# Ledger of designs, part 30: VHH binders against Phosphatidylinositide 4-phosphatase SAC2 (inpp5f)

Target 1, 352 residues: Phosphatidylinositide 4-phosphatase SAC2 (inpp5f), of Danio rerio (Zebrafish) (Brachydanio rerio) (a8e7c5r167to518)
Amino acid sequence: YKIFMDSDSFYYSLTYDLTNTVQRQGELGKSDQPLWKRVDDRFFWNKHMIKDLVDLQAPQVDFWVIPIIQGFVQVEELVVNYNESSDEERSSPETPLQEPTCVDDIHPRFTVALISRRSRHRAGMRYKRRGVDTDGHVANYVETEQLIHVHSHTLSFVQTRGSVPVFWSQAGYRYNPRPRIEKGERETMPYFASHFEKEVETYKKLVIINLVDQNGREKIIGDAYLKQVLLYNNPNLTYVSFDFHEHCRGMKFENVQTLTDAIYDIITDMRWAWVDQAGVICQQEGIFRVNCMDCLDRTNVVQAAIARVIMEQQLKKLGVMPPEQPLPLKCYRIYQVMWANNGDTISRQYAG
Below, E stands for the ipSAE of ESMFold2; O stands for the ipSAE of OpenDDE; V2 stands for 0.75 times the mean of E and O plus 0.25 times the DockQ between their complexes.

## First folded at step 16 (VHH; framework vhh_6fv0_2)

Design y2 (from w6 with K65E; at its last look DockQ between E and O 0.74; V2 from the best seeds 0.73)
Fold by OpenDDE, look of step 16:
Structure y2 (fold): chain B 352 residues (1-352), chain A 123 residues (1-123)
Amino acid sequence: as target 1 above (352 residues)
Amino acid sequence: QVQLQESGGGLVQPGGSLRLSCAASGFTFSRYAMYWVRQAPEKGLEWVSVINLEGDYTYYKDSVEGRFTVSRDNAKNTLYLQMNSLKPEDAAQYYCATDLYDWSGDTPSFDYRGQGTQVTVSS
């Protein structure tokens, strides 16, 4: 896949549809239509820029219109090697260099791609845009797809993040201003419903992971979210609350494992998209919609954690990893960097 | 119906060799990692070896590393385990196994396994 970066934020491909997930691409099937006609409209960032061209209805336009996403793309090739002692352990002189016995041990390799695509709807700075609008669009909606490619197999896991889908605001640039609910529950419901109807239509089932603090200034937003979910009462929505600050206080991000362990069955049941040359082997049956207040750092950490669990499951399913082992340290490090980069990039985009 | 049929077990002396085979049917063999697992008397089921879909990646339990070799023939829907330098500790019922519908990555449940083949190592 030739991915071109125009800037740190904009990505396009001449050969690959960056707007659609592997699963959606499979569902769309082979089409003779130009790429820009097959894209997910939500993520077609430059759609407004090409409007005049498209309006010309000239056949030549089809060749010139390249869908661009705003977001993040990183691709890495990883090697599964459990023998690579962390550089730190090499410093102990006493461990005899175990002669690599089998010279020919081909270590498993796989390619990981992380693609985040930001919605063109209500894209803006974090303090200027919060919540849901009358069209059911939430502020700073991002779909993140983790891709694994091994031989002829492509596996995908998709997550989303977005602002809490109620009408709320947070006034002020300098101080963590107190969030405010702008509309009542009844008034919010149609728009809340509109948002999730679209989401359910797209992703079948949603597991909401709400990372909003259960105490303090953020509580009002968390409570509002829960209330709306309860009122909406859609069987395709599952709501999970995890107080990130409580559990991960002091940058103890490892404690996110408490969440992933708690939702492990949900993760497993959700599955992932898996395609090979012969076709679709598995489909992702739902998505995690992760949010905090700004859907940045905390959200990124949790998404990364969930995605890691999935990656390990995927690789084990393929026999690329052995059972009962975590990712090799080197793989894990690269993986962490990828997600960190993803988070940073999205944050920059959101900050404007 | 998914079927896994192991063969090749038997009685061997310490240091001897056996080659186990597993004939698979009822599913797309080439789409699944395959496992050899074993259960010794009074012990739980343990994985012995895993081979990826294409057959180019293999893993072994530490205790069998260097002695056992797993391979597969996707065209024949057959899994193999060459066991060399057998030890008394290797005596067990050996099963061909795979996870077809278990997506839980941490501990393979081996939701499908054969009837097994007995490996006995005795002087």
Scores: ipSAE 0.893, ipTM 0.967, lowest interface PAE 0.5, mean pLDDT 92
Fold by ESMFold2, look of step 17:
Structure y2 (fold): chain B 352 residues (1-352), chain A 123 residues (1-123)
Amino acid sequence: as target 1 above (352 residues)
Amino acid sequence: QVQLQESGGGLVQPGGSLRLSCAASGFTFSRYAMYWVRQAPEKGLEWVSVINLEGDYTYYKDSVEGRFTVSRDNAKNTLYLQMNSLKPEDAAQYYCATDLYDWSGDTPSFDYRGQGTQVTVSS
């Protein structure tokens, strides 16, 4: 049996726990328990409906109660092929015009998947839900997992997004109103700390990437965030700011490479989760937490750029891609569409 | 104790063939993509070939494509390079290599390599 509220935004699997990353599933170990008893509570959207079903006291219900996430799932199979244009071949007569048939059969293949899972806590539309609440939850909190599968290997890289965890509002969207801080710096401290204590417990180390504008109307929010990070003073938090609009003016999103180049060693040292038939080979050692004001378009672009760096490292580590080359153009275009679909879906769920 | 031992080098005439072997121990060989790299006199290291974990995906530098064939036997922890139609330009010290501790993947990084085996082509 399946349970749906909105099939375009809600996802389930009969046998796989969509609420947990590959890494968390490895940490939980093997269990004969039903899926709903093993879930990550943050992403268990039908929890209250399941409570009603469990109260019916029908023991077989455990196997018919399937955890549901709100978010996004897309899976694509890709082929590593660098020879895509016959026009380029015509301009280089020394290059073979036609490769042998066996060469076409030998092109490496891999599967890429995105799974975004939205927290059920502090849910709601952006004009009603911003910042942190008194339980330490933030608006528009989404965990996005990028998966690579080739042969018996499963690789995983996880990022989070979420509203700046201070008390702030922006009254209406129609007139583009200025954001406002609703609580003072000292009053906010325990709730900021409550949020990040949970985050550090879960992910161990966090690299915050704050994309809010450092000038103009967004400055008050960015300044408040930095002040709270400094007051919290946790060695497991790293704070990075990137003025997205300054660097990506004119929709030149390729200039996000300035950020990924600057933090390249941090990305590399974070690594990724890797599981095969023998079990867990390695684990991701931290997480990027990315935000802008809404955690939508700017956040999605930056997360895609970080995840691309990791994907190329993963594929080269496995020998699926050759050294010294980027992802083939066709693969990159499909990758961009996947991340665009992710961003559009998250936007529908939060912004309307 | 990680060890890589190359063998099979020697002196050959242009157009000749050699088969290089690399015996690996001290790590889980099947979990690493393997490289053949070479260094000509007074030149830097140049990657020649890459093979994935399972041995079914291979890549070659343009200068050796069609002449060299890389393979691996994960049950025997060995890497091979069959070199055919050798040219004077192929003369170099040949190493097998892998990236055991380097997770970057951006450029070839050869943190572990053997002592090498010399390939000499008389022209």
Scores: ipSAE 0.568, ipTM 0.843, lowest interface PAE 1.8, mean pLDDT 81
ESMFold2, look of step 16: ipSAE 0.561; ipTM 0.844
ESMFold2 (binder alone), look of step 16: mean pLDDT 77; pTM 0.775
ESMFold2 (binder alone), look of step 17: mean pLDDT 78; pTM 0.782
OpenDDE, look of step 17: ipSAE 0.893; ipTM 0.967

Design y3 (from w6 with Y101S S109Y; at its last look DockQ between E and O 0.69; V2 from the best seeds 0.69)
Fold by ESMFold2, look of step 16:
Structure y3 (fold): chain B 352 residues (1-352), chain A 123 residues (1-123)
Amino acid sequence: as target 1 above (352 residues)
Amino acid sequence: QVQLQESGGGLVQPGGSLRLSCAASGFTFSRYAMYWVRQAPEKGLEWVSVINLEGDYTYYKDSVKGRFTVSRDNAKNTLYLQMNSLKPEDAAQYYCATDLSDWSGDTPYFDYRGQGTQVTVSS
């Protein structure tokens, strides 16, 4: 796969459909059709710009149409090496991270990639645009796929983020304006349902992780979300709340492990997509839908933590990591930077 | 039916060598990381070695590193353990094992293992 980046974080590939997850591509099967005929419409950003060309319906034009996404792509090669920090007398202070040496050793290597796809719906870039609209689309909707590649094996884990799907605003000139509900509970019900009907059709089962503070200014939004989930009463939704600021107070973001430990069985039962040259080995059986108020920093931290649990399970399943050990520190540091870059990019795209 | 059949154990003097084999059937051998585990009398199961799906990545418990070599032949559905410079503490029942669950957890599950092969090291 060749991936090209344009300004403002737009990405395309001449040979790979960046709009679809590994799992969705497996469901579509092999085809010689042009990439644009098989895209996920939610993430097909140049659809309108090329409409006159595709309406010609000439075969030669079809191969000139290359799907473009807005979002984030980063690819890293990682090495599983536990010797880099095993001897304090052998390490030097102030030394930059050393590149691993493997003169006499073959250390396992794997590729990790992070692909975020921003929905073209609700493309408004204003800070104040929040919640759901009358078409059932939510603000700041991003699908993030984490890929692992080893030899001929490709493994994938997908999460989504999106604004709380009620009608609300957070308008004002203050640094942190107070949020307001704009429509009543009954009036909101059909639009909330419209949004999640589309989500259930796509992902089958959703585990909602609501990071909105359960006290203070954000409470009104979190309460509205829960009320709508209960009224919608769909067995394919699971609702989880986690008061991020209550549990991670004082820059102790390692306490996100409290959440991942509490839902560990849910994470494990979600599974992941796994494909090799012979075809699909297994599939992800649902998706996490994560939100805070703007679906930025808190959301990104939690998604990274969930994806790390899955990544370690995937690597151990492949025998690329040894049993009963965590990810090497160097690998974890690079992983953290990848997710930080993802969060920064999504934040800039949301702000405009 | 999943079957794992170990062989190649026996009596050897300290410093000697043995080569264990494990014949696998009833599952797609090449899609699973494989383990050698051992159990000494009155002790629990201890992992000894791990090899990935393709056979090019290996891990060893510190007590055997440099002395034991794991390999696999996916065409023959066979796992091997070459044990050199054997010590009395290596004496144990050795099992070929795999985690056939759909999920990889934090700890290996040795749910599928054979009857084992005895390795005895005595002076």
Scores: ipSAE 0.529, ipTM 0.818, lowest interface PAE 1.9, mean pLDDT 81
Fold by OpenDDE, look of step 16:
Structure y3 (fold): chain B 352 residues (1-352), chain A 123 residues (1-123)
Amino acid sequence: as target 1 above (352 residues)
Amino acid sequence: QVQLQESGGGLVQPGGSLRLSCAASGFTFSRYAMYWVRQAPEKGLEWVSVINLEGDYTYYKDSVKGRFTVSRDNAKNTLYLQMNSLKPEDAAQYYCATDLSDWSGDTPYFDYRGQGTQVTVSS
């Protein structure tokens, strides 16, 4: 497929539906309908721009309407080569001695694609838009899909992020203002429920990873979120709290592994999408919904960490990586850059 | 029912060669990476070699690198391990294994393996 970048924020393809995950595309099946009629409406960013064209009800419109997503797309080809790995990683006292592995001269290759698609609903600058609205849309909702392609196999892992789905706000732009709850629990519940009903409908199960500080100014939002989850009491929602600042203070992002280790079983149960030329091999049975206050840096780090675990397991499943080995350093570096770029791009979009 | 049947083991002298085979049935063989694992007496199960789905990527334990060659024939649902220059340390029960789970952890558990074939290396 060919992906085109209109800017650093807008992406389209003439041959690939950037609005739908691999899994959703499989579910939709083959269709003779034009692409714009098959897209996920949430991520059809230019839908409002084509409204006049669509209203013409002219067949020619089908040719001219190309769905555009706002978000991020990066594709990289990676080579699994452990010979390039620094001795430093091998000597990390924190890593159990792994059985040495030998790699043949033929180095495995795989393509990684990272696609973030931002919802057209309530897309706006941080501080201006927070929380949920009466339609059940949360501010700055982003679906991020990590794709791995090896030979004829395509694997996908999808995560989401979005503002805490209660009515809350922060006043001011320059400082980290104190958040405030705008509506009570009972008043919020229908909209909270509306949001998650749609999410559950789409993703089956949700594991909420809430990175909101458990102390300090953010606590009120975290507490409100938890309360709503408890009140809503949906068996398809799992709530996990991880105080990112407590664990990763001083930019110790490696400590996110504490989270990934803790939720490892949940990750295992979640699965991923896997398709080959013969069809669907497995499906992702849920998603992680990761959020902090603004769903930017912390969220990106955690999503990247989870996705890395998934990627490594996927590659091992395919026999592209050997067992008991981490991703080669070079691969890891490229991978980190991809996610960093994703985070930066989304951040810029949030900033307006 | 998933079945893995190893064969080709035996007694060889140091420096000798064996070719192990594994006949797979009960699952779509071509969709799974395959492993050779071995267990020596009083030792734990260890992976020896991995081959990807298509058979073009292989990994080996360092101790067997250059001596062992894994291959597969997806049309025949068969996995092979050519073992050359065998050493006494290679003596073990060898198993063909795979992970048929939709999700594998950091380390394969090799829950699906055959009865194994005994490799003995002795002068």
Scores: ipSAE 0.862, ipTM 0.947, lowest interface PAE 0.5, mean pLDDT 91
ESMFold2 (binder alone), look of step 16: mean pLDDT 77; pTM 0.773

Design y4 (from w6 with Y101S T107Y; at its last look DockQ between E and O 0.54; V2 from the best seeds 0.00; counts 0 for: pae E 2.9 > 2)
Fold by ESMFold2, look of step 16:
Structure y4 (fold): chain B 352 residues (1-352), chain A 123 residues (1-123)
Amino acid sequence: as target 1 above (352 residues)
Amino acid sequence: QVQLQESGGGLVQPGGSLRLSCAASGFTFSRYAMYWVRQAPEKGLEWVSVINLEGDYTYYKDSVKGRFTVSRDNAKNTLYLQMNSLKPEDAAQYYCATDLSDWSGDYPSFDYRGQGTQVTVSS
């Protein structure tokens, strides 16, 4: 079924609940309830716009209320072809009188989709664009789901991004921004804990990937984050830091592989959601929560790298890719464009 | 318990053909990609072919492409390998294999494989 977009990067579907991951939809089970009663409230953007309608509590209006997300949706059908070429531009090929049929000429196909869901909390220009608030919500919180579909199988991998959940700001954007901690570490503790208690309730285990520079102006934010993680001392959190600028200087984004190699076992142990017509086969055992200062470009690059590792594992598990091979180059190029479009869309929404 | 039983090996002349079979039990066969792997004397395991869950997507090592054909029958829990134009370098113990993990790394572990069936190509 079709997913519709309007000009402000809002999306809806008449039949599919865009607010929930494949895994959450499996946990909810089959129901005759209208879509808006089954939504993940974090991502139900038109809740207040239609409040008078839902407050009527009339059965008729329930089935005409369609949940809307702000975020990003892109769907691509990809072909696994390791010898695909564009050299036919000048060639004078001739159709043979007889063409041999061969199973080896049939190339596997799969669908890949990205769905990013921006939290409706802290939306708009009136909210601070950094850190946590007294409700435990963070700025620029986005859940990104990568889906693979082959025949009757749907596989899903989910990540989140969000601002460092302490009280901080960053003024002087143009030349010399100076991030500032706005509350002391004791005062911050309950709100940091409030944020992560909600996250642990939802996702069970979290692997924090903090991309904030460990030297220079960003250091005070990274240090504050680590201090709060240590004070919170929850066994369901794993903390990983990766100085993105130190490792990826000169636009050498191939060095993000240093991170994915270092945490490869953590990525693999996270697993993924997998459903078919017989039901749930397995589910994701936690989530990566990735941040930099604004949770935009660095975050997007790292999330794409993690999701690529998972995608290759998923495709090899299904036998759609051969062992010991990376994605075909054309598939990888389309994948990179999908994630670039995701990052651009999230960036525009963050800017407001 | 998980069982894989290979059969159909034997002695053939160069250029000859063999058809291998693998009977599977103890797991949901249709939920796993299946592999044929081989091991020549004093060499490590080498994957030969892979087939996806439904049987419509196949891959082959370059050394056997065009000569070997893998197929599966999910109703009979059986994997097949048709080997044509056999060469002396194809002589090996052949195993059917799968990775039954709920997750998969870069490379299947091939933890679950049978006892194998010997393919000998003699001049």
Scores: ipSAE 0.464, ipTM 0.806, lowest interface PAE 2.9, mean pLDDT 81
Fold by OpenDDE, look of step 16:
Structure y4 (fold): chain B 352 residues (1-352), chain A 123 residues (1-123)
Amino acid sequence: as target 1 above (352 residues)
Amino acid sequence: QVQLQESGGGLVQPGGSLRLSCAASGFTFSRYAMYWVRQAPEKGLEWVSVINLEGDYTYYKDSVKGRFTVSRDNAKNTLYLQMNSLKPEDAAQYYCATDLSDWSGDYPSFDYRGQGTQVTVSS
């Protein structure tokens, strides 16, 4: 498929539906309908722009309407080569001595794609838009899909981010203003429920990873979120709190592994999408919904960490990676850059 | 029912060769990476070789690199392990294994394996 970038934020394809995940595309099946009629409406960014065209009800419109997403797309081809790994990583005393593995002269290759698609609903500057609205839309909702392609196999793992789905706000632009709750729990519940009903309908199960600080100024939002989840009491929602700042203070992002280790069973149960020429092999049975206050840096780091775990598992499943080995350093570096770019791009979009 | 049936083991002298085969049934063979694993007496189960779905990517334990060759015939649902230059340290029960779980985690699950075939290397 060919992906086109109109700018740093807008992407479209003439041959691929960037609005739907691999899994959703499989569920939709083959259709004679034009692409714009099959897209996920949430991510059809230019829908409002084509309204006049669509209203013409002219068949020719189908040819001219190309769905555009706002978000991020990067595709990289990676080579699994352990010979390029620096001796320094092997010497880390913290890494259990793994049995040496030998790789044949043929180095496995795989394509990784990262697609973030931003919701057209309540997209705006981070300080201007927070929380949920009366339609159940949260501010700055982003669906991120990691794709791996090897030969005829396509694997996918989808995560989401979005503002804490309560009514809250922050005053000011320059400083980390003190957040405030705008509505009470009872008043918020219908909208909270509306949001998650839609999410559950789409993704079956949600594991909320809340990175909001458990102390300090952010605590009020974290508490409100938890309370709302408890009150809502939906069996399809799991709530996990991880104090990112506490664990990753001093830019110790490696400590996110504490989280991934803790939720490893949840990750295992969630699975991922896998399709080949013959069809669907497995499906992702839920998603991680990761959020912090602004759903930017912390969220991106955690999503990347979870996605890395998944990618390694996927590649091992395919026999592209050997057992008991991490990603080669070169692969890891490229991978980290991809996610960093994703985070930066989304951040810029949030900033306006 | 998933079935893996290993064959080809036996007694060989050091430096000898064996070719192991594994007949697979009960699952879509071509959709799964395949493993050879072995268990020596008083040792744990260890992976020996991995081959990807298509058979073009292979990994080996360092101790067997250059001596063992894994291959597969997806049309025949068969996995092979050519073992050359066998050493006494290679003596073990060899198993064909696969991870049919949707999620294997960091370590492959060798829960799906055959009865194994015994490889003995002795002068």
Scores: ipSAE 0.864, ipTM 0.949, lowest interface PAE 0.5, mean pLDDT 91
ESMFold2 (binder alone), look of step 16: mean pLDDT 80; pTM 0.804

Design y5 (from w6 with D99E; at its last look DockQ between E and O 0.60; V2 from the best seeds 0.00; counts 0 for: unsure alone 63.5 < 65)
Fold by ESMFold2, look of step 16:
Structure y5 (fold): chain B 352 residues (1-352), chain A 123 residues (1-123)
Amino acid sequence: as target 1 above (352 residues)
Amino acid sequence: QVQLQESGGGLVQPGGSLRLSCAASGFTFSRYAMYWVRQAPEKGLEWVSVINLEGDYTYYKDSVKGRFTVSRDNAKNTLYLQMNSLKPEDAAQYYCATELYDWSGDTPSFDYRGQGTQVTVSS
């Protein structure tokens, strides 16, 4: 697929619907319809700007209507190489030229891509706000899809992030003010429910990963979230709390593995989407919804860790990685940079 | 009914060669990475090679690297293992195997394997 970036924030493709995951593409089926007729409305950012053109329904409109997302796209080709000697070249005593490539040195290749889609909702409502609004939309809602492509196979794993869907604020941008709950539990329930009704319709099952601190300034927000989840009492929601700062004190992000180890079976049971030329092979059975206070750095680190577990499973399933080994160090470095770029881009869009 | 049937084992002298075959049926062979796994008496299962879906990426345990070559023919649903320079420590029951339903990420369970074929290396 060809993907065009108009700026760092906005992306489009003439031939691929960037608004839909691989799985949603498969659910819609094959079609010759124009891209704009098949989009996910949440991520169709230019909908309002071209509404009059779409309403004409003339054949020439289909040519000029191209869906645009706000978010992030990065694509990298990676090589599975555990031998660091490929980075050090020197002449051998008996070789007059560079050593010839040996056929037993062929290393597997795969493409990894990240596509983050920011919801267009809350754009006209000061999208930098916290929490949920009266339409059931949350601040900083982003769907992130991690794609693996090898030969004719496309594999996909999707996660979401979004603000805690209660009514809350944190005033005083110049210092660390305490967050405040703006509406009571009973008043909040209809809007919390409105948000999750759409989420369950779209993703079927959700595993909430709440990263807010369980003590101190953030506790009131985490407590409010849990209370609403319990009141809503939907069997399709699972709630997991992980005090990120308690476990990752001193920037010890390797301790995120404590979380992924603890929920490893949940991650595995989530599965992933897999399609080839013949069609859909399997589908993701739910979604992780991850949050901290602003859904930025902590959220991004945890999502990257979860997605890494899935990517290694996918690559080993395909036979692209050997069993019993982690990603090669060079692959992991590039993976980290891709997720860091994702986090930086989402952060810039959140700030405006 | 998933079926895997190994053949081609036998008795060889040290340094000799054998070619194992595995006929597969009951599943879409081309959608699964395939393994050769061996088991010596009183030992657990040990994977020796893996090959990806298309057959262009292969991995080997260090103990067999350079001596064994795995290949597959997706049109015939058949997996092969060419074993050269055989050593006494290679003597084992050899199985072809795959993972059909296991989404665990690290070590295959080898829950789908055939009856095996015996490889014996002796004087």
Scores: ipSAE 0.584, ipTM 0.853, lowest interface PAE 1.7, mean pLDDT 81
Fold by OpenDDE, look of step 16:
Structure y5 (fold): chain B 352 residues (1-352), chain A 123 residues (1-123)
Amino acid sequence: as target 1 above (352 residues)
Amino acid sequence: QVQLQESGGGLVQPGGSLRLSCAASGFTFSRYAMYWVRQAPEKGLEWVSVINLEGDYTYYKDSVKGRFTVSRDNAKNTLYLQMNSLKPEDAAQYYCATELYDWSGDTPSFDYRGQGTQVTVSS
């Protein structure tokens, strides 16, 4: 497939549906319908722009309407080569000594793609758009899909981010203003429920990773979120709180491993989408919904960390990586850059 | 029912060679990375080699690198391990293994393995 970049934030493809995950595409099956009729409406960014064309109900329109997503797309080809890895990386005190492995002269290759698709609903500047609305849409909702392609196999792992789905606001642009709750719990519940009903319908199960500080100014939002989850009491929702600032102070992002280790079973149980030429091998049985206050840096770091765990599992499952080894350093570096770019791009979009 | 059946083990002198085979059935063989694992007396189970789905990527334990060669024939649902230059330290029960339902990947559980074939290396 060919992906085109219209700008730093807008992407389209003539041959690939950027609005749907691999899993959703599989579920939709083969269709003779034009691409724009099969897209996920949430991520059809230019839908409003083409409304007049669509309203013409002319068959010729099908040729001209190309769905565009706002978000991020990066594709990299990676080579699994452990000879390029530093001994320091292998000897990390945090990693048990692993049995040395030998790699053949033929180095495995795989393609990784990162696709973030931003919802067209309530997209806006971070301080102007917060919380949930009466339609159940949250501010700055982003679905991020990590794709791995090896030979004829395509693997996918999907995560989401979005504003805490309560009515809240944060005044100001420059300073870290105190957030405030705008509506009470009972008043919020129908909209909270509406949001998650749609999410559950789409993703089956949700594991909420809330990175909102458990202390300080953000606490009120975290508490509100938890209370709402508890009141809603949906068995398809799991709530995990991780105080990112507490654990990762001083840019110790490696401490996110504490989270990934803690939720490792959840990660493993969630699975991921796997498709080959013969069909679907496995499906992702839920998603992580990661959020902080603005769903930017912290969220990106945590999503990247979870996705890395998944990628390693995927590659090992395919026999592309040996057992009991981390990603080669070079792969890891490229991978980190990809996610960083993703984060930066989304941040710019949030900034307007 | 998933079945893995190893064969080809035996007694060899140091420096000798053996070729192990594993016949797989009961699952889509071509969709799974395959492992050779071994267990020596009083030692734990250790992976020896892994081969990817297509058979073009292989990994080996350092101790067997250059001596062992893993291969697979997906059409025949068969996994192979050519063992050359065998050493006494290679003596073990060898198993063909795969992970069908374990997705963790960190520490292979090898939730499916055969009965194994005994490799003995002695003068």
Scores: ipSAE 0.888, ipTM 0.963, lowest interface PAE 0.4, mean pLDDT 92
ESMFold2 (binder alone), look of step 16: mean pLDDT 76; pTM 0.759

